# VH-VL binders against q9p5m9: the designs that were tried, part 10

Target 1, 257 residues: q9p5m9
Amino acid sequence: MAKVTGLPEFEDLHTKRKWMLNHMAAAFRMFGRNGYNEGTAGHVTVRDPIDENTFWINPLEVPFSLMKPSDLVHINSDGEIIGGSKMKYNTSGFAIHYEMHKVRPEVICVCHVHSIYGKAFSALGKPLDMLNTDCCVFYNNHGIYFDMDDVISMPEEGRRTAKGLADYKAVLVQNHGIMTVGTTVDEAAYLLSLMERSCQIQLLIDSATKVGERKHVHPTRAKAIRENADNPVGLYTAQQPNFLYEVACSNGELEII
Below, E stands for the ipSAE of ESMFold2; O stands for the ipSAE of OpenDDE; V2 stands for 0.75 times the mean of E and O plus 0.25 times the DockQ between their complexes.

## First folded at step 1 (VH-VL)

Design V10 (framework fv_danvilostomig_arm2)
Fold by ESMFold2-Fast, scan of step 1:
Structure V10 (fold): chain C 257 residues (1-257), chain A 124 residues (1-124), chain B 109 residues (1-109)
Amino acid sequence: as target 1 above (257 residues)
Amino acid sequence: EVQLVESGGGLVQPGGSLRLSCTASGFSLSSYYMSWVRQAPGKGLEYIGYIYYSGSTAYASWANGRFTISKDNTKNTVDLQMNSLRAEDTAVYYCARDIYDYVWGSYEYAFDIWGQGTLVTVSS
Amino acid sequence: ALVMTQSPSSLSASVGDRVTITCQASQGISNYLAWYQQKPGKVPKLLIYAASTLQSGVPSRFSGSGYGTDFTLTISSLQPEDVATYYCQQSYSTPPEYTFGGGTKVEIK
């Protein structure tokens, strides 16, 4: 059954699926509200709790801000639609996301958006600096993927992205954007918004360098913060205010399970 | 130059099997969805199935179970294995490239490059 | 199964005429429709995709329109080289299970 604190636990896997899909739709609504949408770009994939070799993904033409659980598309590992809505989805995006799920079974959710500050910072080709305490969950805990090739297959793009992600929680895809992973939808979604804000903050600091010196979080403190903050329960909990807000704004289209 | 060339067509007895091959040049199969389409003499175009980037396949309902599509990215070829052939399978078989490509936001489906076709005749 | 119904099956027109071919889908397919030209004894050639986007190299006298279930291919001024059979094709079904219309044979009077 679902609990009021910690990660929800479910005996009925159909109830767990319903919970996951509501949190997935809420994450899209948060991304849309925060302006992370860019046309049809951006995808979230979620491993199904009943058949863990199948996945849920967003349809191409539904706005992030209007996403409902009923809009989500259920696909097998070959990309064939097996349930959910029958709407078209981004098969290339799935091919890329699938490589993360394939290599790391604990990755339940992969989030990817073409948000403004993530795109901007990714063009610098460098890791995020530890310039505030909140971003320290990413301290030595995010990768960089340098896309130097003109044309390669989407599965190969996915394999290279997975290599850049390594065992970390996030990857900055050069000239492209942000990708995060989590053991829950909420974890991955929270990390995505946190990375976007961290990129924005660093760009603001870099633009103001002449009015003050950059003061980094001490490496020992950054390491301690990461070890405490890189916690699935804590990251899930951090997303709950966002989830509850989207439920409140949904006029009954989202449910708390 | 982008080109598709089919081979392997010919006369086959009812109940027999035949394997067609499609060789791509000027582009990599690993970047595209590839499809097979047939056309019976004097009739219209009929979709058979496709194979996409990962090697996954999907087929028209009538073709599922008798026809199998595979690819070899190293040889840059797509094959169509046809089993339990019937007289009604007599047709020109085309290999076609799907326009659906890597460009973000350009996810349209259509066949922009076609092979010249290979004739399969199922007759005793 | 998603069915594409094409009309007319054949037509005969004079050089310079405006020719219209219609395609109807059995369910809504948004703009996921392509048009092909097949000249006698030749392979099909893509003319239009996404209902109205002209393929590179295709003459501007060809145009497509429509959305949902009703689609039209127009040849604004028929030329002798346009003698061909024209096919519509839906690409809405996922996984891809494309369906072609029955074809429209265009002849010169």
Scores: ipSAE 0.000, ipTM 0.400, lowest interface PAE 18.6, mean pLDDT 86

## First folded at step 2 (VH-VL)

Design N1 (framework fv_dupilumab; at its last look DockQ between E and O 0.01; V2 from the best seeds 0.00; counts 0 for: pae O 12.3 > 2, off the site)
Fold by ESMFold2, look of step 2:
Structure N1 (fold): chain C 257 residues (1-257), chain A 122 residues (1-122), chain B 112 residues (1-112)
Amino acid sequence: as target 1 above (257 residues)
Amino acid sequence: EVQLVESGGGLEQPGGSLRLSCAGSGFTFSSYAMTWVRQAPGKGLEWVSSISGSGGRTYYADSVKGRFTISRDNSKNTLYLQMNSLRAEDTAVYYCAKGLYWDYGSYYFDYWGQGTTVTVSS
Amino acid sequence: DIVMTQSPLSLPVTPGEPASISCRSSQSLLHSNGYKYLDWYLQKSGQSPQLLIYLGSNRASGVPDRFSGSGSGTDFTLKISRVEAEDVGFYYCMQALQTPWTFGQGTKLEIK
C-alpha cells in the first residue's frame, strides 16, 4: 500500500515521544503568541506513543508562550501523575478530554482554548457559515456544544461532550471557546488556529452587513473542499511553518526531531 | 442554614397524579443540581430524578421515565416532581436533596429534606 | 447500570469497638480525573439520610473524625474507629460515576 509522506517516521518510540513533546510545546507557544491564553484556562492532551493508555497535558501555571517539553505532565487514565513534570494540571479538563480519547482511539490530540474570537462567536449559539474556502474544512465537520456550565457532574459532562463531538474535528463550546481534535498534535493545533481565524472573519463580515450582501460557498462546493482539506497529512503539513517559527524563537528550548 | 422542605404527598389511586414540591432556603438555589430520592416502606434508598441548576438537564430512573417530570422554578427556589400514571410501587417517602456546586456538582447529596409520603393504593 | 453491593447487611457492634462496612461496585468508580465517585450516607431512625463521606474518603462537614472512607476501583470501606450509641442506623454507599445513580442495599448498624 502507498506510504504516506510528510510525516516523520521513527524506529524508536522514545524518539517519537520526544518529537511529540516538542511539537506539543511548540503548539502552546503558537497559542500564546496568537493570544489564545486566558489565565489558567485552556488545555491540550496528547496520547503517549509508548503507552497509548496514558496522556500528556500542560501544567496549570506555566504560560503558553514559555512552554517547554520538560514542563509537560505525564498522566495515566486515572489522572495520576506518572512522569514528566510534577506540576499541577487541570483535572476537570483532562476528564473531558479523556472521554474523547476513549471513544475515538484515533484521536491523538485534543485542544481547547478560550481564545477571543472563538469565545465571542461561541456566545451566538450558531455554527460557522461557509463564507470562505479556508473555513470549509469545518463544513459538516464542526458542531456546537451547549450549556457546559449547567452540569451535574464532570464524568457525565465528559461523556456528553464526547457523544456530541462524534465524528467532528471541531466544536464551538458555547460561552467558552474552541475545541479541536487531531491524529497529530499539529493537525489539532492547526485546526484550532483555523477555527479562531474563521470566527474572526465571520464576525467581521457580520459587522459589515450594511456594506454588502453575504455570499456563501455553495454546499456542494463546501463539501468537496472539506473532503480535500480534512486530510491529516495535509493539516500536519500546514502547521509546519508555525512549528518551525516557534522552534526558531525558542532559544534552543525546542528541538526539531 | 440550608433547609429543604418537601410537600404535596398524599394518598392516590393507581393511575392518578400528584405533584411534589421542595422549597429550598439558605443557599443560592439556581447554583445547585437538585434530586429526588425515594424510600419504599422498610426498604433502602432509590434515586428517582435529578435536574441541573438552570433546569436545562434532567435525568430519570428507568422505573419512572415517561411518567414523572422533574422541574424547578428558580425565582421561587422550588423543585417539583410531577408524578403521573402512579403505580403501587411508587409508594414511598420522597426526599429532596441538594448537590454540591464547586466540583461541577461532584454528585453527592450534602443536604436532605424531611421527606413527604406518597401512598398509592386501590 | 452499576450495581452496588454492601456487606454485611446487619452489623451488631459493642460500643467503643471498631466497625467496618464494605461496598463493592460492578465496575470501577475511579475516574480519569483522579476522583473516586463513591459516597456514604447514614440514616438514623426516623430521620432523613445525611452525608458522611464523599468522593471515597472526604469527610462531610460536621462528621466526626472516627468516620473514615477508603478504597478505590471496585472496593470501598467505611470505618468507624470507635462506635458510639448515636451511630446506630442504616449506612448506604452510592456511586456517582454515571446515571442511574445507584445505592447499596444498606447496612443496619446496631448496638449489641
Scores: ipSAE 0.015, ipTM 0.559, lowest interface PAE 6.8, mean pLDDT 88
Fold by OpenDDE, look of step 2:
Structure N1 (fold): chain C 257 residues (1-257), chain A 122 residues (1-122), chain B 112 residues (1-112)
Amino acid sequence: as target 1 above (257 residues)
Amino acid sequence: EVQLVESGGGLEQPGGSLRLSCAGSGFTFSSYAMTWVRQAPGKGLEWVSSISGSGGRTYYADSVKGRFTISRDNSKNTLYLQMNSLRAEDTAVYYCAKGLYWDYGSYYFDYWGQGTTVTVSS
Amino acid sequence: DIVMTQSPLSLPVTPGEPASISCRSSQSLLHSNGYKYLDWYLQKSGQSPQLLIYLGSNRASGVPDRFSGSGSGTDFTLKISRVEAEDVGFYYCMQALQTPWTFGQGTKLEIK
């Protein structure tokens, strides 16, 4: 477990915005590094700290690995571009995420990617098993959205996804991928990567069942681990090595605020 | 040192209006949500309204929705409560409180003002 | 709305003895982030409320260690290990899980 450090405080909301955007860009670079980029699919939304009725979102054309704070798009609740890079973004993605932000006002960041193992595992239409201590943060703390195979609007899909997410930190969208939420970009991004790895691990274990029987973390222990691990400060802290790595590799494009 | 000082209380007729102010000092005002809590004479505490640090999000008790408006001017480190269509049941001491701390999910009021008294009577 | 119910409403205590106040919520105050969104406040006579405990069990700055908060789900308890004269006042629990924020009725702690 990572050593818990405090969340930063800012004297100026513009500085806070800059901080958030750099961490947002770093999250994408991490996603890219991990191979989560699938065409123009996948997006992250972040509630603006100055105008909290507006959001930041990634543009369609920028590879995750190359994301800069200046590439990010500022949009209002109606999806109109009001600032940032002015590049095109995934309007359907925002429509879905906006519903998440509406039903979960405390959520600052929503992450969604079409990563390999998230897509693969989501096709099974079942929750994760607690097969290691790291994934126990998701013990009774992730949902599933089942595709109804109906033609629905994007907002309705968002509402249904939100229903699957409930009060949890993550949701597996059947035949689609992973979505996570957080009170910071770092929390959501860390959880997304952890969920992806958890899916990968389980698929490996499930494929090795002829070699040995799966052993589960005991529910009592899993619950205790979740209660200890699922906190905003700890999860933010857990993401910092990844953030610092991206900063170091960014050639000055990312800034520590 | 954190200080919160309320003002604007007074006597008003039913249907009248008052505007309360709360001046904050000793902390980065714009970084924290602010809240109004009231206490009727001899009664318990009742949450009235909250506003986020930036002012972008506001919350109201059902008892005051449509009548009260919470706002803030961060350049002046001041919180406001515009009270319209006042009722006898609005009679109370009104406290401003620092918090909730919305940003990081710490929902508590760690500092309170001394309160300002609002009396609504015919 | 979440209904908060305190008990007892009146609590006479002999100085030096322990005290316990219960607060029950109509639904669980455990958030997905693992925190319990229950606060305790004390209002002494002629004063504004002051924070004692936040998020279930965290003691606010300057609060003596004789105060402690505990609980889970829907049942919470504020304990004073040894009551002092300065502890007299009204104690309120408040849920901060969802709006509207709601307080308990208050518990009046008095010295016998």
Scores: ipSAE 0.000, ipTM 0.481, lowest interface PAE 12.3, mean pLDDT 91
ESMFold2 (binder alone), look of step 2: mean pLDDT 90; pTM 0.933

Design N2 (framework fv_danvilostomig_arm2; at its last look DockQ between E and O 0.01; V2 from the best seeds 0.00; counts 0 for: pae E 19.7 > 2, off the site)
Fold by ESMFold2, look of step 2:
Structure N2 (fold): chain C 257 residues (1-257), chain A 121 residues (1-121), chain B 109 residues (1-109)
Amino acid sequence: as target 1 above (257 residues)
Amino acid sequence: EVQLVESGGGLVQPGGSLRLSCTASGFSLSSYYMSWVRQAPGKGLEYIGYIYYSGSTAYASWANGRFTISKDNTKNTVDLQMNSLRAEDTAVYYCARGYGFDEGTYYFDYWGQGTLVTVSS
Amino acid sequence: ALVMTQSPSSLSASVGDRVTITCQASQGIRNYLAWYQQKPGKVPKLLIYAASTLQSGVPSRFSGSGYGTDFTLTISSLQPEDVATYYCQQYNSYPPWYTFGGGTKVEIK
């Protein structure tokens, strides 16, 4: 198997694109393996490294667990398909994701899924408690989008979601699920799986105890943990075991670049 | 709107040289692979070679040493220099935009109108 | 070297007929296969990429299928404007300049 490596550097932007798309496909396979799929729901957008005003997104009808780099759809900022597989994609999902890419140019990847625990927790309208050290990456680093039950356009939905995201790495989308961002595909994908698991753990603890009976990570310690854990290289590295596993299971459909 | 326009075709004697140009509009050459493809009268499509944004080039073995692809990002043009021309080089020459993930794994989403090169004495 | 074999080299069919063109790769190319249409006197035009995905503006009567080595372009109901030569192209491996099929000329009876 390939060694776990640090964040790669590329002299050739077309090689960087190939690398990103393989990692994007692997992230989908990991999401499918973990059960984050729900029909045609869920989407990931990745800013193109060659033309930074364009994006890559998953097609509607390819299963997460079977995603290949060649299945991914290349779109411009107006939502027009300009390359890739040119399959149908979720135009509403892109409209929402684009608003986050627009206001935060450094965000390379936005992930959103309708996973079980993220959906369940998002219905509570409250942020995660710092109940374990792994969750502390989200300490003062995740927000909530509150659905206001009005009829609005998808770009306006995206702008409201971006407000809830603020300068954080994650947002709980009320009654929908979770959304994470990163400067790499791997960073955003790792944070997504971590947030899903954090939601699961908190729901289990909420079922087992009352709020006043649980032990929280002290805020000073939670802040220190967040400052160490919320770094792009570390989060990229944390995803590499998942990436390598999906490559190994892909029968050559995914590549290590 | 993406548009590719070839120019510089015409009649040339055997052994001569000719430079074709492809002018791109609606996109930047700095972001895409560009290829030259030719079609002899009544025949199929034949790749000549490509250039991508880094300046890296590759050629079909029959074209190597006789044909050279270059670009000018300021003019948004891709050129094909053809030397030591022969009668079998008579063809319509197309400029095509390649879309793909890496060097050499791409398909052509836009084609120019082509320019005819006739090699005859 | 990878060889693309296209069949038939020509065919004649009536308006409304279902037309099938095949393309076979000498090695597996996954779904990295494109189809082009070249009408008489016109330039090639991309119809299908990734074996089955229609390019924007291509009529829905065109469809593609296949994975690995065997690929099919289908015209469900041939129209007069579909008279053309059709080419397949693989793009799974470098170098791409060896990768066009020989073409299939489609004519109306």
Scores: ipSAE 0.000, ipTM 0.399, lowest interface PAE 19.7, mean pLDDT 86
Fold by OpenDDE, look of step 2:
Structure N2 (fold): chain C 257 residues (1-257), chain A 121 residues (1-121), chain B 109 residues (1-109)
Amino acid sequence: as target 1 above (257 residues)
Amino acid sequence: EVQLVESGGGLVQPGGSLRLSCTASGFSLSSYYMSWVRQAPGKGLEYIGYIYYSGSTAYASWANGRFTISKDNTKNTVDLQMNSLRAEDTAVYYCARGYGFDEGTYYFDYWGQGTLVTVSS
Amino acid sequence: ALVMTQSPSSLSASVGDRVTITCQASQGIRNYLAWYQQKPGKVPKLLIYAASTLQSGVPSRFSGSGYGTDFTLTISSLQPEDVATYYCQQYNSYPPWYTFGGGTKVEIK
């Protein structure tokens, strides 16, 4: 296994693309391993490093746990398939994600899944409480989209979701689930899994309130933790154990680039 | 390869101002804490302050109000603005990269070569 | 304010000797301590972080120990190339802050 020393640098953008696609596939396998697969729901979009007006997205019919780099679909900004596996993908999902990529050009990856605890907690229409140090990366760093009363187009849904996301790293979509963003696939994927676990933990704590009072991380400490934790290299590094696990289990289908 | 290069040092009169710059290469400043440390001739290391990923800063009590740290992520530079300089500010000034991602665990894994600031009439 | 007290300020030993430098924090800092080596006319070099983790490329004769307030840097067998000033540094958090010890100058007899 390769030693993790930080965010890798690439002289060749084709190599970078290959790197990104392997990490993208690994992220899906992690999602599958964690039980985030819900039919054909859930999408990850990644901005292509060579043609930055194009994106990679997962196909509809491939289980998360079986995702390979060769399964991923290359599409342009109009949603036309221009390369990759050329399998069908969720066009509505892309329409939503594209709006987020437009308003946040620094965002390379957008992750969205219909996981159990994200869906459950999002039904409460409230932000996460800072109940542990791990979730403090989201202290005043996650949004909520709860304006679901109107029948709107998918692009409009994307714009509203983006508004809820604001400049944050995550957004809870009411009655829907979790969406995260990152400057790397690994950052976004790690944040998504962390958000899911954070939702789970809070639901457990809330269900145990008869046993005792909830203790919050002090706001000053929470802010300090966020300031330290919310960095691209650290969050990328945090995902590497998951990445390497998937590589080891992939029987050669995933590569360390 | 990671590299830090300080510039802007030199001779300045008491009461004068000087702006030091640290240019980073091999990594992005947006991903690391950056610090300024100085060392008077024949003396120990003295911490000046640091700048967060977000741009938030903190200073030693003696430096606060007189020293200002800023950064430009587009240029990948960190600056130290020094005002109202005194003879006791004479030192080699280092920029250093903060490393460590465990809940505020930061030590300095890379240092610049330093730039000498001499305050004298 | 957190103070790091380093001792001794200087020492002289023979090649092959065991050398011990201590650093005491005025408050508990867990294992948030680093050690640096600064050779004459050179920049500081990281030796140890997290109180006892050896930085890559550092000789195994260097070791660190301690937790809380009392810390120790040990050179098991002093070599000529180890002539330098050594500094401890705490990196306490919430909010993060850094404090250096006064340094220990190590010379060879």
Scores: ipSAE 0.007, ipTM 0.508, lowest interface PAE 9.3, mean pLDDT 91
ESMFold2 (binder alone), look of step 2: mean pLDDT 88; pTM 0.902

Design N3 (framework fv_dupilumab; at its last look DockQ between E and O 0.01; V2 from the best seeds 0.00; counts 0 for: pae E 18.9 > 2, off the site)
Fold by OpenDDE, look of step 2:
Structure N3 (fold): chain C 257 residues (1-257), chain A 126 residues (1-126), chain B 112 residues (1-112)
Amino acid sequence: as target 1 above (257 residues)
Amino acid sequence: EVQLVESGGGLEQPGGSLRLSCAGSGFTFSSYAMTWVRQAPGKGLEWVSSISGSGGSTYYADSVKGRFTISRDNSKNTLYLQMNSLRAEDTAVYYCAKGPLGWYTAYQPNYYFDYWGQGTTVTVSS
Amino acid sequence: DIVMTQSPLSLPVTPGEPASISCRSSQSLLHSNGYNYLDWYLQKSGQSPQLLIYLGSNRASGVPDRFSGSGSGTDFTLKISRVEAEDVGFYYCMQALQTPYTFGQGTKLEIK
C-alpha cells in the first residue's frame, strides 16, 4: 500500500513521471467508476516533471475505466505529439487547458469532465452554497465562467475560463461542467470528485426544500474549514484511498511507485 | 543540466554604466521568468529585477527604478541588466536566477529561484 | 513593502542537534490560492544561494529531508532535524507574494 504521510519525493524525475502517469490513469479510472464518462468529452492535463514545457493528456478513444499509463499522450506546448501512446486526443481541450497552465504555472494538473451533476448545477449559473462541511474547501474558492454564447476560439475560451477560475481551485463552467486544478494529479482529481458530489448534494437539498429548510454552514466556520482543508498535502492524502482502490482493481495495470 | 553564467561585471565610476549578461542553458529559456539578485559585500540578498518569459513584463526594486533595465534575448538564451547612473551602493555581486515556468502577472508571482549563477562582481568607486 | 524579520541572526549549533530559524512577515503571505509564498535559501561560504524550501513547506529537488519548512500567514519556521557540517552558511527567507520581493536579514548557522 502507498505511504500516506505527505507528498512523495523522488530522486529521479523519470520515476516521478511514472508516478504521475499512474496516478493520472488511476484518476481516470475513478472518474469512470463514478460515471463521469460522456463520449469523448473530459480531459486531464498534467505538466511533465522532466520537460515542464510539455504535458500529458488522455486519448479520445480510451474509456476512463480502462485508462492505463501507457495510453496517455505526451504533447508539447504546441499540441504536437512527442511521445506516449501517440493516440488522438482532444486538441480543443488541450487548447483550453493550456491557457490554465499558462496563467497558473504552479498548477500541475487540470481536470475537466462532463459529469451529470456538474452539468446540471452549472446550468443554474450560481456558486455552490456551503451546505455541508466537506464542500467548505470551496468556500470563496471556486469561480464561475459565464457567457458561453459567443463564438470564440478555444484559446479564448481557455482564457475566459481561466479568468473565472482566478486563483481558486475550481470553476463551474456554465452549461458545461466542472474544472479543477491542483499541484498534484490527486489534488485536482479529488477536488473534481468532491465538486461533483457537492453539486449533487445541493441539487438534492434544493429539491427537498418543500420538506425542510436549507441550513448553511456559518461563514466563519466555512472559512476556517477551507483554510484547514485547502492544502496540497491534505488534498493529496484525501485521494489516496481512491488511488489504492484503483490499483487493487487494476490487475497489475497500475503501479504503486 | 541547468546552467546560468553571468558576465559583464567590473569596476566603474559613479555615474557610469555597465551591462550584465546571463547565459542560460539546459532548459527552455523563453519559458521561464528570470531574476537578478544582488549581494553587497558582507551583506544579505536583495532582489533587483525580474522579467517574464516573454519579456513583456518587467519589475524593479525602488532602489534601481529609472536606472536599471532588465531585458532578454530569447533567441540567444540570454538575460541582460543594463545599469546606468551607477552609485556606490550598487556595488555587489549580481546573481541571475531562474524561476518557475510562467510569467509574472498581477495574479501569479515568481515564487522561487531554483537555479542561480555564480555571480558577477560590480564595483562602483571613485 | 513586506518586511521580513528573521531570528536568530546567529545560530551556533552542535553537529547532530536540531536547529530552528524563524521568519516573520509584516503581512500575511497566504495567497488567495491557498499557498504561502515563502522561500528559504541557503548560501554556503563562497557559493551562490541555493533553494531549500518553496511555498512554505515544499522541499526543493536534491534537498535532504532533514530540512523542513512550516508555518502560515506571517510566521514561518525552517527546521533542520540534525545539523551537519555541510549545513553551515547563511539562511534567508524570502517572500514571493508580491514585488518587491524581500529577504530576511539572514541567519548565520555555525558549528560550535
Scores: ipSAE 0.000, ipTM 0.495, lowest interface PAE 12.7, mean pLDDT 91
Fold by ESMFold2, look of step 2:
Structure N3 (fold): chain C 257 residues (1-257), chain A 126 residues (1-126), chain B 112 residues (1-112)
Amino acid sequence: as target 1 above (257 residues)
Amino acid sequence: EVQLVESGGGLEQPGGSLRLSCAGSGFTFSSYAMTWVRQAPGKGLEWVSSISGSGGSTYYADSVKGRFTISRDNSKNTLYLQMNSLRAEDTAVYYCAKGPLGWYTAYQPNYYFDYWGQGTTVTVSS
Amino acid sequence: DIVMTQSPLSLPVTPGEPASISCRSSQSLLHSNGYNYLDWYLQKSGQSPQLLIYLGSNRASGVPDRFSGSGSGTDFTLKISRVEAEDVGFYYCMQALQTPYTFGQGTKLEIK
């Protein structure tokens, strides 16, 4: 088996921030290339490596496909812009993401998009079935936020979404889409693309019911695969082909640090 | 219930041939890598050969390369070991073991053998 | 080839007492993905091997919780918190990091 590069190490936290912002911008470009964009919807928050009570978020009106590190907005826990780009950002999106960062201090990155298959599957109000081995990273590792149709504050929406997330890596937000978390940008972004593809595959299988019976990965095997695959270093590594592709396509706007 | 049943062992002369079979049941046979492990009389365990779930990747211990061929027929849920040019040192109990997915898993290798057959005995003597 | 060395090779125990078996590898079994590719097997007299522990510390299905695995890199330990008569047999560690997969020489656990 071929070895894959592990996480980089940094002597200087300013260099780590620069690395993180380049990976954050690349994740957005990958999302745009894959069609996960939806107008001004979708946002990623990343905990700052220097001041861990502050966060980076995408600006409201910059296209995913054109995201640069210099476009990213640095905000404090009150939503005040404290650095980076001075562009507008989605304050409701941050309020929701902040609740997850707050209750899970180890979470560095929260990703949310309104991608097609995630939206479609989230409307069914049920978890993913383990229909292939790649999906098994989500076995007992994703939750559901059931929309209650009441009018509540954004912090309360965030708290309810965080309850659906629990200690998992992902949550299906009913009638909205998917949300993933990670200890790196790359971990969360890879899980997002994997969940989107898993939703697509399951919808395709469910559409083909007259062709044959569905075959599930046995729960014991699914558990073993999840325990092996739910690995922050491994998931970071799995994202590196996407990162490198976006850097190569960026005309020098993204850097490998 | 996962079951693995080996067969085809016996007594052979040096230079002879045997084909071992392992019938699998109680799991989706084609989804799992399969392995042969042997144990010489009074000795420890020695890995012999492994094959991916599809059969597309095969691996051999140096002591058997060029003499043994691992294969599988997923339509019959059966693993094979073709043993040619047998030597006295090939005398052992041969176990069939079920492992994880082969080379097509995208996340990482996780090779371990969670189910084993009863073993079949191969004796090579003049 | 990765050489696996077990200690002790023979382990007489009194039922109800703890036991420990050490396994050392000639190179690190810690993969860049964060897992240690080290497994433990038990072979009871007249039986096939059975998996006890995989990836260093994960207990296989149906294995009693008195069995535990620990360690990282090159040094690994199998512990039995309270030995029972049914635990008698040969214990093998195996590295699963790279082919050829290699076993330790085995530890015979027996009742005094």
Scores: ipSAE 0.000, ipTM 0.393, lowest interface PAE 18.9, mean pLDDT 86
ESMFold2 (binder alone), look of step 2: mean pLDDT 90; pTM 0.929

